# Designs tried in a protein design chat: VH-VL binders against b7j9k3. Part 9

Target 1, 255 residues: b7j9k3
Amino acid sequence: MTTEPGDRAWVLHHYPYGDTSLIVELFTRTQGRLGVLAKGARRARSALARIEAGRPLWVRWLGRGELPVLAQAEELGPFLPLNPLQNLSLFYVNELLLRLTQRRDPFPDLFQVYEETIDALCSEPGEGWYLRRFERRLLENLGWAPDLAHCAECGRSPDAASSEHWLYQAAHGVFCRAHAPDAAVAIEAAALVWLRGAMQTRSMPVWNSSLRRCLEQELLVHLGGRPLESRRLLTAYLRRTQPAMTIQKREEHSE
Below, E stands for the ipSAE of ESMFold2; O stands for the ipSAE of OpenDDE; V2 stands for 0.75 times the mean of E and O plus 0.25 times the DockQ between their complexes.

## First folded at step 1 (VH-VL)

Design v08 (framework fv_vedolizumab)
Fold by ESMFold2-Fast, scan of step 1:
Structure v08 (fold): chain C 255 residues (1-255), chain A 120 residues (1-120), chain B 112 residues (1-112)
Amino acid sequence: as target 1 above (255 residues)
Amino acid sequence: QVQLVQSGAEVKKPGASVKVSCKGSGYTFTSYYMHWVRQAPGQRLEWIGEINPSGGSTNYNQKFKGRVTLTVDISASTAYMELSSLRSEDTAVYYCARGPYEDYWYFDLWGQGTLVTVSS
Amino acid sequence: DVVMTQSPLSLPVTPGEPASISCRSSQSLVYSYGNTYLSWYLQKPGQSPQLLIYGISNRFSGVPDRFSGSGSGTDFTLKISRVEAEDVGVYYCMQGTHWPYTFGQGTKVEIK
């Protein structure tokens, strides 16, 4: 049976296929990730010629096989011109989806968060809060989020008013100082409290670097320990354009 | 026909500026990046920079940053490269070249080249 | 900057014989999702460069099947199974993974 659904989608990536076509990796609202063949997209006058990452689309595809044909793609909003740093952040969230989700596995809640993340990335590029929210919501949607409300050993709760440092261990959760495991990463108690409520605010606290380290370690567990290409490219870009930048500033910009 | 046509040869004195044009035809100008590449006599190809005609964003090779300016005239489907503070080492054939919208991949269409000679 | 090193720099070939050109990058060219942005160009005497191969091994439209590309990571090869007179020129590899984009020194293919 041939199906012709319409759906909201974003381009995560595309690459050349044959002489005139593209294979496009889409993130769709109702079908999850979907690979499609955009026939003749690289021809000079193709209606599909402007397919690219960072563009909100309404799409239709034909066929139910592994590589359905893209029949229609139209823009739902204005084109968002991105500077190199914004483009690398977009690549980062797209790469997380490509590496950690499967084709045809829908996450409508995560789709909404993705759209909000791209909006914030384009309109508020210096904040960084949107990347921490996306990371947390991605882990939640995949069933991988640790319990941040209680020490994994004793059940004690972090107190936002406390200056106490807690320990974060990827795949195992958080620990109070008395139950600190080997190789755990220090994080402020207030950072843990903020992260649990981060989806309710667009303000990034001063613990951004601590949060980035902990969430990156959590994601790396599920990536098999392999670094993300987007992060390698961001580091290389910052070294080339800002070689005198301090380690702390480089860590801030890595977000 | 899909092609890039560049302006003619230029002879400049040291310290002058040169502006080379590149007119695209037979394709949607705003759907591809435009790159600039040069080749000094007997030397390798050297990438100068890129511009996205949709929005006008640019990236420059650090070697040329501060001396090169890339612009486009969308209505005329024409890209421009302006290089200032010319010296004899800038004597080269300058090419415009088209790249796919995600410009990390390749240059599939090249202009015929513009010889810029810098001499006293 | 990523340094692209070609060998040999000069390659005289008898018509009908095979030719092989090597290209090595100073760092890995793997970009996203396993993709590697390495391309090959031919510049015939007095002409602009023309694209032969992109993404290591994909022949561009109209390029004869006697041209093939292979490699991974930092080591890449362009092969011509049977060199013809029209293949004379300078061959360049190019990396598109890292800014700035960089080219090899070129390999001049000539008929003996």
Scores: ipSAE 0.000, ipTM 0.393, lowest interface PAE 15.5, mean pLDDT 80

Design v09 (framework fv_vedolizumab)
Fold by ESMFold2-Fast, scan of step 1:
Structure v09 (fold): chain C 255 residues (1-255), chain A 123 residues (1-123), chain B 112 residues (1-112)
Amino acid sequence: as target 1 above (255 residues)
Amino acid sequence: QVQLVQSGAEVKKPGASVKVSCKGSGYTFTSYYMHWVRQAPGQRLEWIGEINPSGGSTNYNQKFKGRVTLTVDISASTAYMELSSLRSEDTAVYYCARVSEWLYDDYYGMDVWGQGTLVTVSS
Amino acid sequence: DVVMTQSPLSLPVTPGEPASISCRSSQSLVYSYGNTYLSWYLQKPGQSPQLLIYGISNRFSGVPDRFSGSGSGTDFTLKISRVEAEDVGVYYCMQGTHWPYTFGQGTKVEIK
C-alpha cells in the first residue's frame, strides 16, 4: 500500500450525487477526513456498489481538488451484518468525527482508536466501554479533555473521596462538593477513576449512564449546542423497544 | 405490586438524630436509585439526596451541611435516611421515592413514593 | 442552585374548564442531545406526590390523556385540557439536570 497512492479508510457517510453517483465522506489513516466522488456507485453493477460504513477499506483517489474521484475501494475484511444498536452506535461515532474534525486533518492515533472501537462494537455489542473510550480519546486528540484526576479548584483527588459523588462541569473539569460550581452534573468518583483508565480495562465497574451524561455534555459544548441526530435516533429506538417507565433499570455494561 | 413502606412518625429533641427506613417490595431493589425528599409544613418539596443501592454511592444536597447519611440494606430491600443534629426547621414529612431511568436515556422520574414519615423536632 | 418558579401559585378552576401551569428555570435545563430532565408531580391532599409527566412531555403510565407537558430550555408548561374534581391538589415541577435537584414552589389547583 506504501508503493501505491492510496490509504486505509472507513466510510463515515455517503449521499446521492447526480443520477448514479455518491459523495462519500472517508476517514483515512494518513489524510484525515476526505470527501470523494464515487462515480456510478449507485448503478446496478458498479464495483463501488458495496461501499458502506463499518468495514475497513483500502482506497485510491484521483485529483487534488475539494472532491477527488474515488478510483478504487477494496474491502479489507468483511464483518457480520450489524444489528440496530450496533448501527446506531456506529452512526454516533461517525457523526462525532463528521461534526468535530476537519477534512485533511490527520489524527493517526484517533484512527487507531476508531478501528479498535469498531472491532469492540462488533465483538462485544452489549458493552458500552468502547464508546466512552472513543469519546475520551476524541476529546484528548482535539485538545479538549478536562483533568479528571483532581478537583479543578483545590487539587483534591477523586480517588480519596469515599462514596460521595463529584461534580462535572463541561469545559472546566471535575469538582469536589465543597467547590462545586452553580452549574454542574453529579458523577460517581468510581466512574471518573474508570474513565481515566478506560484504555486498560474493557468492562465498566459502574453504571454507564453517569459517564455517558458527562461525556455527552462535554461534547455538546463543542457541537455548538446542536444535538447529534444519532443520539436522538438511539433514544427513539430504545423508547420503542424498552419504554423507560415500565422496565427495570439494569446495571449492565452498555452505551 | 410495587410499593415503598416507610417507618412511623418520630418526635425528637433539638440536637438528636433520626433514622427513617423505607422498605421496597414488588421489584428488584438494586435496579433503581432511591431518592429522599422532604416537605416542611406548607412548604415546597425539597430534595435531600440519592443513593444507588447496587454500589452504595450517594449524592447529597449540601443544604444539610453534611448532616444526612443515606444507606441501604440490600438483603432486606430497605433504604435508610439518617439526619443528625436536628433543628426545629427540620420538622417535615420525609419521603423516599424510587427513580426510574433508562439504561441509555437518563430521563429521571420519581415513579413510586413511600407514604411519608412525619419527623417533629421540638423541645 | 437552579431556581424553579411556578405561576400561578393558586389556580381556582370550574370543572370541565382547562388549566395551564407555568414553570420557569433560572438556567437552561437542556442536557445530552435533546434530553431535558423536567418532570411534573401532583400531590393530592393528605397523599404522597405522584408522577404525572417526565422528560417535559412524556405521560407516566396510567396518567389520563387530559394532562400534557410542553416547553424547552427554561420555560415549561403543564396543561389540563378538562379539569376534574380528582385533579385538585398541588402541582410541582422539578428539574433533574443540575445538582442539586430542585422543585418549584407548587401551584394549588382548586375546584370552584
Scores: ipSAE 0.012, ipTM 0.542, lowest interface PAE 8.8, mean pLDDT 81

Design v10 (framework fv_vedolizumab)
Fold by ESMFold2-Fast, scan of step 1:
Structure v10 (fold): chain C 255 residues (1-255), chain A 122 residues (1-122), chain B 112 residues (1-112)
Amino acid sequence: as target 1 above (255 residues)
Amino acid sequence: QVQLVQSGAEVKKPGASVKVSCKGSGYTFTSYYMHWVRQAPGQRLEWIGEINPSGGSTNYNQKFKGRVTLTVDISASTAYMELSSLRSEDTAVYYCARDQYYEILTGYFDYWGQGTLVTVSS
Amino acid sequence: DVVMTQSPLSLPVTPGEPASISCRSSQSLVYSYGNTYLSWYLQKPGQSPQLLIYGISNRFSGVPDRFSGSGSGTDFTLKISRVEAEDVGVYYCMQGTHWPYTFGQGTKVEIK
């Protein structure tokens, strides 16, 4: 085995391998996604025992094959515990990378956005703008982003200062009111302008739930027929956290 | 356990403004959108707008844009709707309602406040 | 704006009878991959609306199994298999696919 250069990385996923080891899916700054064998990581007192999602790492690996051995993992910052909703958002972002990117395909711009997304998720939990930014930048890096600057029919540009609503249709782009197909979903021009340019904003100037639907629809075009596990778990979590009505009815009416 | 409690009834003259409050309890206030919906006597429910309590970002129904302002006080877990330039047709019961977690795409109002009657009389 | 139209507007039922309420949208509520943001609410006399059904057919937590939703595209139905006294009130459908969110005009269910 030869020594490969080290890199900044994040854990996207890991699973047991053999009796004491893990296979770890890393998202690295310069090498893209990389699968590595973390030998003995599940042993007590292993130097690799703290390999987990949500930590910035400096990693080194050995070997030039498809599954190199993880030789070193060093924590680059403090670990902040995440609440269940933050963990589900992290799982969502990680799952998008696992499903939509290939191993050894570097996206250094997307890596930067990923780090900013984790930072915002920790500092502004529940806000969601960082997920919309991540989704947009993911689509851009993969060459799948629609043109948000021009009506797909006439080429007119959205004016952020205008109160006019534009319409969005996945796989087709954006439309001014006069040219929109019936299936298109309304969205404010300011939201389109924000989505095009936002990398580091801490709040959204103008939003509606249609923006979430528009971006989910674009991503679904590329995810095929298999749903996101993170979204299934989020739905289940939200159902579970609303048991008060069921409890109240059963206690008072046996319903 | 989840509860939304609104301020009491208001009587206003045309041209005045009204500010209605909605205090949330029993959940993490910043994890759910808050919506405002009104119902004029004998009429259908009408959506006014939404606010994300985490960052204060808002979306307004175009019909009310320029007259409505939605705000939150995170420390008090309270949302506010201010409607200005009141007209007789603004007489309605105003409701706050909680939407699901921001990231999920269900778009439904799971818990509602008790309503605030706003009467606009000349 | 998407117009939501309910029928009937008034529905007197005998206790134990089934009830069926229709909701039609002026535009398709189907987005990508069959996602349809259609929900149903009940407003009991003197009370706020309460969520019954979301996503066409999913019962909200605590909602009795006598309530069911169905439909697709522009045509949706709420059914109550056996109406009980506590089910009286005004029922509203709502679409969340197109902004702004819009509601039907309501269906008043009464015990006769």
Scores: ipSAE 0.011, ipTM 0.492, lowest interface PAE 9.0, mean pLDDT 81

Design v11 (framework fv_vedolizumab)
Fold by ESMFold2-Fast, scan of step 1:
Structure v11 (fold): chain C 255 residues (1-255), chain A 118 residues (1-118), chain B 112 residues (1-112)
Amino acid sequence: as target 1 above (255 residues)
Amino acid sequence: QVQLVQSGAEVKKPGASVKVSCKGSGYTFTSYYMHWVRQAPGQRLEWIGEINPSGGSTNYNQKFKGRVTLTVDISASTAYMELSSLRSEDTAVYYCARYDEFSGYDYWGQGTLVTVSS
Amino acid sequence: DVVMTQSPLSLPVTPGEPASISCRSSQSLVYSYGNTYLSWYLQKPGQSPQLLIYGISNRFSGVPDRFSGSGSGTDFTLKISRVEAEDVGVYYCMQGTHWPYTFGQGTKVEIK
């Protein structure tokens, strides 16, 4: 048994194992998602750092098998307390990685976007612009990102200066108004330009609700149509805290 | 007060279809998923499926796929379960139940007995 | 599918005595951030099920404090500190962590 090189990691999820241990799903910078056994992690005198989502860790593990043992875990930053909406946003990002990526498949660019997303999440309300960026980058890293620069039918390009609405269809791409199928969701031309990175902004755009609908539908295609637990919980949370508000108002207020 | 009121008992022949209704009152109908659960005489509760009244999206238990259809009429605050190709094994009390993501099935309809016999 | 197993299946109790019902899942019900979607329902004779406990240990509105829930992971318990006549019925545990949602086979509590 040899110790693997150390890596920067984040906890995506953990499960109780035995009386005192955890099975931990980590998202690592260089090794991708990794499942590890954290022996004695639930003991009062554990040598391992607290194993919690939202905490940056430096980790080392023993073995190359399907479930290596966590040999070392040290905190790389302070505890960042999250409000309920921020916590649900974190759960959403983590759930996407758990459901859509495989263990031992590295995505260093996505890892950087993940860290930027957590940073933005801690300083801004939940359900913000950073989730739209994360969703887009996740789709790009998995090879699922649609071409947002051209109408799938005629090749026409969206104009960011235009107030024109385009149509987005999950698994098929974007369409100008003349070529849109009935199942497509309306989206502003400027939103498409923003999403593909042609506009530099780190604020809540007025098209956030349109982008959310389009990107979530795209992701749901790859989840087999099954809803995400984090999104079901979000719906229940918003109902309890803001029952009189519309979905768009709830999203704008929360972001 | 939240109430779910279901349609009355049905007697059907094998091969027929049945459509059960469930009317919600005392809450915002579109804010909660509506689930359908059945219970054959003396047996455990069995999940059939769910519908989101806001968008009409459905998820079904694989056991019932192809035979069950869940729909809603938002203006009437009413959910429907239609089960086709009925067999004697489908004889059961069918319940609608409101699902809250944190608490589970917080309110249930009174149940509709569906009897499948010749 | 997650199998939910209850024990005992039949529980005759003397009025005023405590009752304890166990529920075991074939897979861990812990999902994220410690969230466990385990609830308990009571079905009185001739009636619809009614929610008693959710999230392992939270009492639903109007449920008497003689009902309590506990457990973690795959092993859960519903306790009634002193059984009363109105507590007669079939008790079901239910998991909402994994698709499809599944129920235990039920525990019939009756007065002896």
Scores: ipSAE 0.000, ipTM 0.442, lowest interface PAE 12.7, mean pLDDT 82

Design v12 (framework fv_vedolizumab)
Fold by ESMFold2-Fast, scan of step 1:
Structure v12 (fold): chain C 255 residues (1-255), chain A 128 residues (1-128), chain B 112 residues (1-112)
Amino acid sequence: as target 1 above (255 residues)
Amino acid sequence: QVQLVQSGAEVKKPGASVKVSCKGSGYTFTSYYMHWVRQAPGQRLEWIGEINPSGGSTNYNQKFKGRVTLTVDISASTAYMELSSLRSEDTAVYYCARDRTYYDFLSGEDYYYGMDVWGQGTLVTVSS
Amino acid sequence: DVVMTQSPLSLPVTPGEPASISCRSSQSLVYSYGNTYLSWYLQKPGQSPQLLIYGISNRFSGVPDRFSGSGSGTDFTLKISRVEAEDVGVYYCMQGTHWPYTFGQGTKVEIK
């Protein structure tokens, strides 16, 4: 049995194993995703820290096999309770990592963006810009992000000062109007420029539904058309908490 | 050893609300999702919704939109279902049931147990 | 909503004979990592439902090996190799892949 030196980590997911244990999916700074067995974690007076999504942990594990045993987990800071929408956003981010990354594949830059995303989720819950940044950075780290700086056909660049709409096609990139295929989705030139800028700053001059749609289509290509549980939960939550008239109006505006 | 015990039968008038309780014992209450399912006389089982006792997150069947509220009291190991604006068609036996269903992100489908323990049922009669 | 259709709706059997119940879903129940959230429940007269099978073919703890589940995609089957008196009741299939979770209309197994 080999003890690892430890790492900074976040819980992405956990589920029961046996009567008293948990299997925990961790996102670690230096080892990528790591599955661990937390023996006896659900027993009274467990020596392990509370193993919950949304909390930063320092972890140590035993063994180097497929499912090492979690030896130690310490909380690195307080975590404020999330409202239902914030919690669904956290589940969404975690589900993207679980579905699109492999165990033992490290992404230090993405780990930093993940931490910044949780920070923004807790402090700026009404904006959603942090989810678009996370989606873009995830695609970039996995080598799937298209070039947003040039028309894929002619090489022309979007002008942020223009109100001109560009067209986005998942897996192919962006197109000016003259070269866009029929399947492409309209997106503001300013949104494309903002998305590139968001990688370097926390500013959000433009955030709109077309940006969400474009990134969603890109992610769906790599999910093989299989839906995300977090999106199903979000739809159910919105329908449960909103009057029918309000939902209809919002859906009509989203065209 | 493991059991779910529900509150007793209720008779309500149309337009009233009913609150049914479900007390778990013999297991760690926060380790299992709690479902609510109803069955009208001679009809099929109908899923109402689910709650995660750890954190209180809920998911509801849209048929009950705006009328059902699921809650838990962790200290008492008790789940509650409140159904408002009662109609005659809400006359049914209401069940609570626990399960271990998760999103199965790790290989090991044997951690999905389905709804393995059920309460005895609570008859709710809505009549004028 | 996903519609779960069972056949037959009534199944009278002689003790010791086999029984087979079909369950069909209106759309595929395959979800994350190929997992299929299809379960079977038995409701004995005057009792709560009890879990028999989960994940298409996994027997719940304590369920006799005469019960077996099979199927894929949209077509599923529950088989009882030798029906015994204690197996009388209404059998339900249930899908947990799509919200809302839905049950079949039930198959009543009774002794001739």
Scores: ipSAE 0.000, ipTM 0.385, lowest interface PAE 18.1, mean pLDDT 79

## First folded at step 2 (VH-VL; framework fv_tislelizumab)

Design a1 (at its last look DockQ between E and O 0.01; V2 from the best seeds 0.00; counts 0 for: pae E 7.0 > 2, placed apart)
Fold by OpenDDE, look of step 4:
Structure a1 (fold): chain C 255 residues (1-255), chain A 123 residues (1-123), chain B 107 residues (1-107)
Amino acid sequence: as target 1 above (255 residues)
Amino acid sequence: QVQLQESGPGLVKPSETLSLTCTVSGGSISDYYVHWIRQPPGKGLEWIGVIYYSGSTNYNPSLKSRVTISKDTSKNQVSLKLSSVTAADTAVYYCARVDYYGRGSYLEYFDYWGQGTTVTVSS
Amino acid sequence: DIVMTQSPDSLAVSLGERATINCKSSQSVSSYVAWYQQKPGQPPKLLINDASNRATGVPDRFSGSGYGTDFTLTISSLQAEDVAVYYCQQYYSTPYTFGQGTKLEIK
């Protein structure tokens, strides 16, 4: 068996395999999502106990099959304990990758965004803009992101300086006022401009609800209409832990 | 305290245009979405359309060709026009809006409702 | 359009007993569901938004649950003033749609 070159990786999820092994889903820089067999990882004194979500690893693997054997796993940084909100956010991001990407399909740019997202959820827990960024970048990398620069009907472009509302329709993109589709989400022009941009800065809090809904709907199309478990759990958590307030106000401050 | 009040003729002849006004007090229509919803006698609720704080509008596809929603900011009023009415348009018409965070609020459930105005389409 | 289907159409419950009303959407609407109470001659009154958030002034005996396609409104202990028609509504996407309503009566 030939040893593959090492790669930077994040653990997305792991499953028991037999009595002593794990199947580990990794997100790697050069290989994309990679499933590996971690032999002996379930043993009490296993050196592979470091395999957990939210930890960057340097990994090596043996074999070219669907589940190569994990040969090496080294920690690339300290593991920071995550609070429940951070954990749920991580779970959400990981679930998106698990459900929407294929193994052995690398996305180096998305990998960078992923790392930035993890950093953001650790440094700015409860914020949602970096999740929206991740969602958009994921869609872009997968070739599923609709054009946000032009009305799908007439080609008119949103003007960030205007207070005009545009209509977002999943899978189709945006529509100007004159060409509103039958089903849509209202969104300010400036929010669209942010969403189609580099998204290197925080979005306006007032856009959070519309951005969330737009991207959620877009993702749901590609999820086959089956909602994410992580989103369900996150929503439930926010309901329990935040004071009684409107969803609008809640979304402005979290998720 | 926010209040919405619908007003208009209670009787409209077939093929004519129904015209209603929603007068809003306790808040500016320039800051909130205002929706129109109707309820036929003994039936459920039907969303008609919305006017956003920007003045942009969105209508139910089932009524889109016949509906016009506009507003007069100076009077803090939102208007509904429904053309070519038939007996099927007989209903109680409500205007409604969300409580707060109108600007940037794109979650459109309805905290505040008018009392409704009954419109009967009859010869 | 997203179809909201309530069940049952009518419900008779004894005073002090639990009342449960279900609402099913034709597609996932996440948590973008509201519940309303409507009494005769009155406009609908918001009870629940975001599927489970109780609106201001709503008694704690009212609760909402659900995510995705299946939603439930529960009245833990039915009171006489709770006799009304209840509606679910999705605000996931336009056109916003309501359930057909559930008539709740005292048994």
Scores: ipSAE 0.785, ipTM 0.893, lowest interface PAE 0.7, mean pLDDT 92
Fold by ESMFold2, look of step 2:
Structure a1 (fold): chain C 255 residues (1-255), chain A 123 residues (1-123), chain B 107 residues (1-107)
Amino acid sequence: as target 1 above (255 residues)
Amino acid sequence: QVQLQESGPGLVKPSETLSLTCTVSGGSISDYYVHWIRQPPGKGLEWIGVIYYSGSTNYNPSLKSRVTISKDTSKNQVSLKLSSVTAADTAVYYCARVDYYGRGSYLEYFDYWGQGTTVTVSS
Amino acid sequence: DIVMTQSPDSLAVSLGERATINCKSSQSVSSYVAWYQQKPGQPPKLLINDASNRATGVPDRFSGSGYGTDFTLTISSLQAEDVAVYYCQQYYSTPYTFGQGTKLEIK
């Protein structure tokens, strides 16, 4: 038995366990992902706060094994409701963490980015620009992000003021227009410069779809060819609502 | 409405070089990426390659040793040359355009196609 | 190269009925799939991009879905003018590749 001093955490996912308990995947500030057993969490009089995906908590756990017991869970602030697209974006972000990080592998800087992502997600339309920022920062924290500052062949740097295209090849980096490899796709120089900066915007960039393609190819290298359930659900959701949602999505992303 | 029109000889002898031209009207080719795509008689579509804004190219590996795509902005034209042709190169040849300014992104789905030009390789 | 495999190779559907065409990629292409309609003697016409986004002027009876490796084009109520060959295409990575085509006819 080991007592931990407590930590700030977010709920990524949970599963029912027995009649009254949950198994909870947490993303913690100082310890990375933890799976915990939340005994009695489904009881009406539980001492633990309500366990929901995207819920900020102060947590304390007991045990050194793979499934410590959640000893304390306190709410750290209001949880504002999300619309369906925002929830699918949250599931996507959480799924990336669940698939690409290991339990008990700390990522303090990524934790800060995750909190910034949740903040943006609560105030922006679903499927927004903040997903590109999270994807890039995730790759950076895991050591998988390519150098975007220099063409991999000649060392030339992209210029945001230029309308020139660049070429992106997953796992291999970026190339100026003169040095296209066989398996590269076109990307805006401005998108590459944005990825090197603060990655903030007031509206969806026009190059979001080109950038998403590049980041998805990069992430796919590490996902082992197994598709994301969150993206399958997004596609199913859009098909169910396709007349209105498809038109609205294009207008918002093109602005 | 943007218009693309392919032109060139309809008959080419084996082992010679096929040369085709795509002429763009309603816009300047300096603003677009132009792709070549072919379709053998009664068969499906095969992407041949692209010429980018800078003049750099990317070719289907299956054709790379024999294909050259080039452009002439003063004539508003993109050219395709395919060397050492055989009967297998008999096809309808299309040029297709990607309108980056209209879409705001560099994605390669083809919303503007030429009418196509038929090339037969035979003696 | 990413292979796009369509099924069925041909399909006969009664007027007013639903037609479904499938496309499977040999590796994940995310949502970067387009669908085209080609009538005899004509160039292909874009129907769908980004797996599910209808191109301008395409009737609401056409819809697309899919993510990753499995994609579907659906015509909810077949019209006489929908007789054509249909192709899927990936634009995830080069070389960009097309399915072999599905011929749709009225039964």
Scores: ipSAE 0.150, ipTM 0.671, lowest interface PAE 6.7, mean pLDDT 84
ESMFold2 (binder alone), look of step 2: mean pLDDT 89; pTM 0.924
OpenDDE, look of step 2: ipSAE 0.493; ipTM 0.816
ESMFold2, look of step 4: ipSAE 0.086; ipTM 0.654
ESMFold2 (binder alone), look of step 4: mean pLDDT 89; pTM 0.926

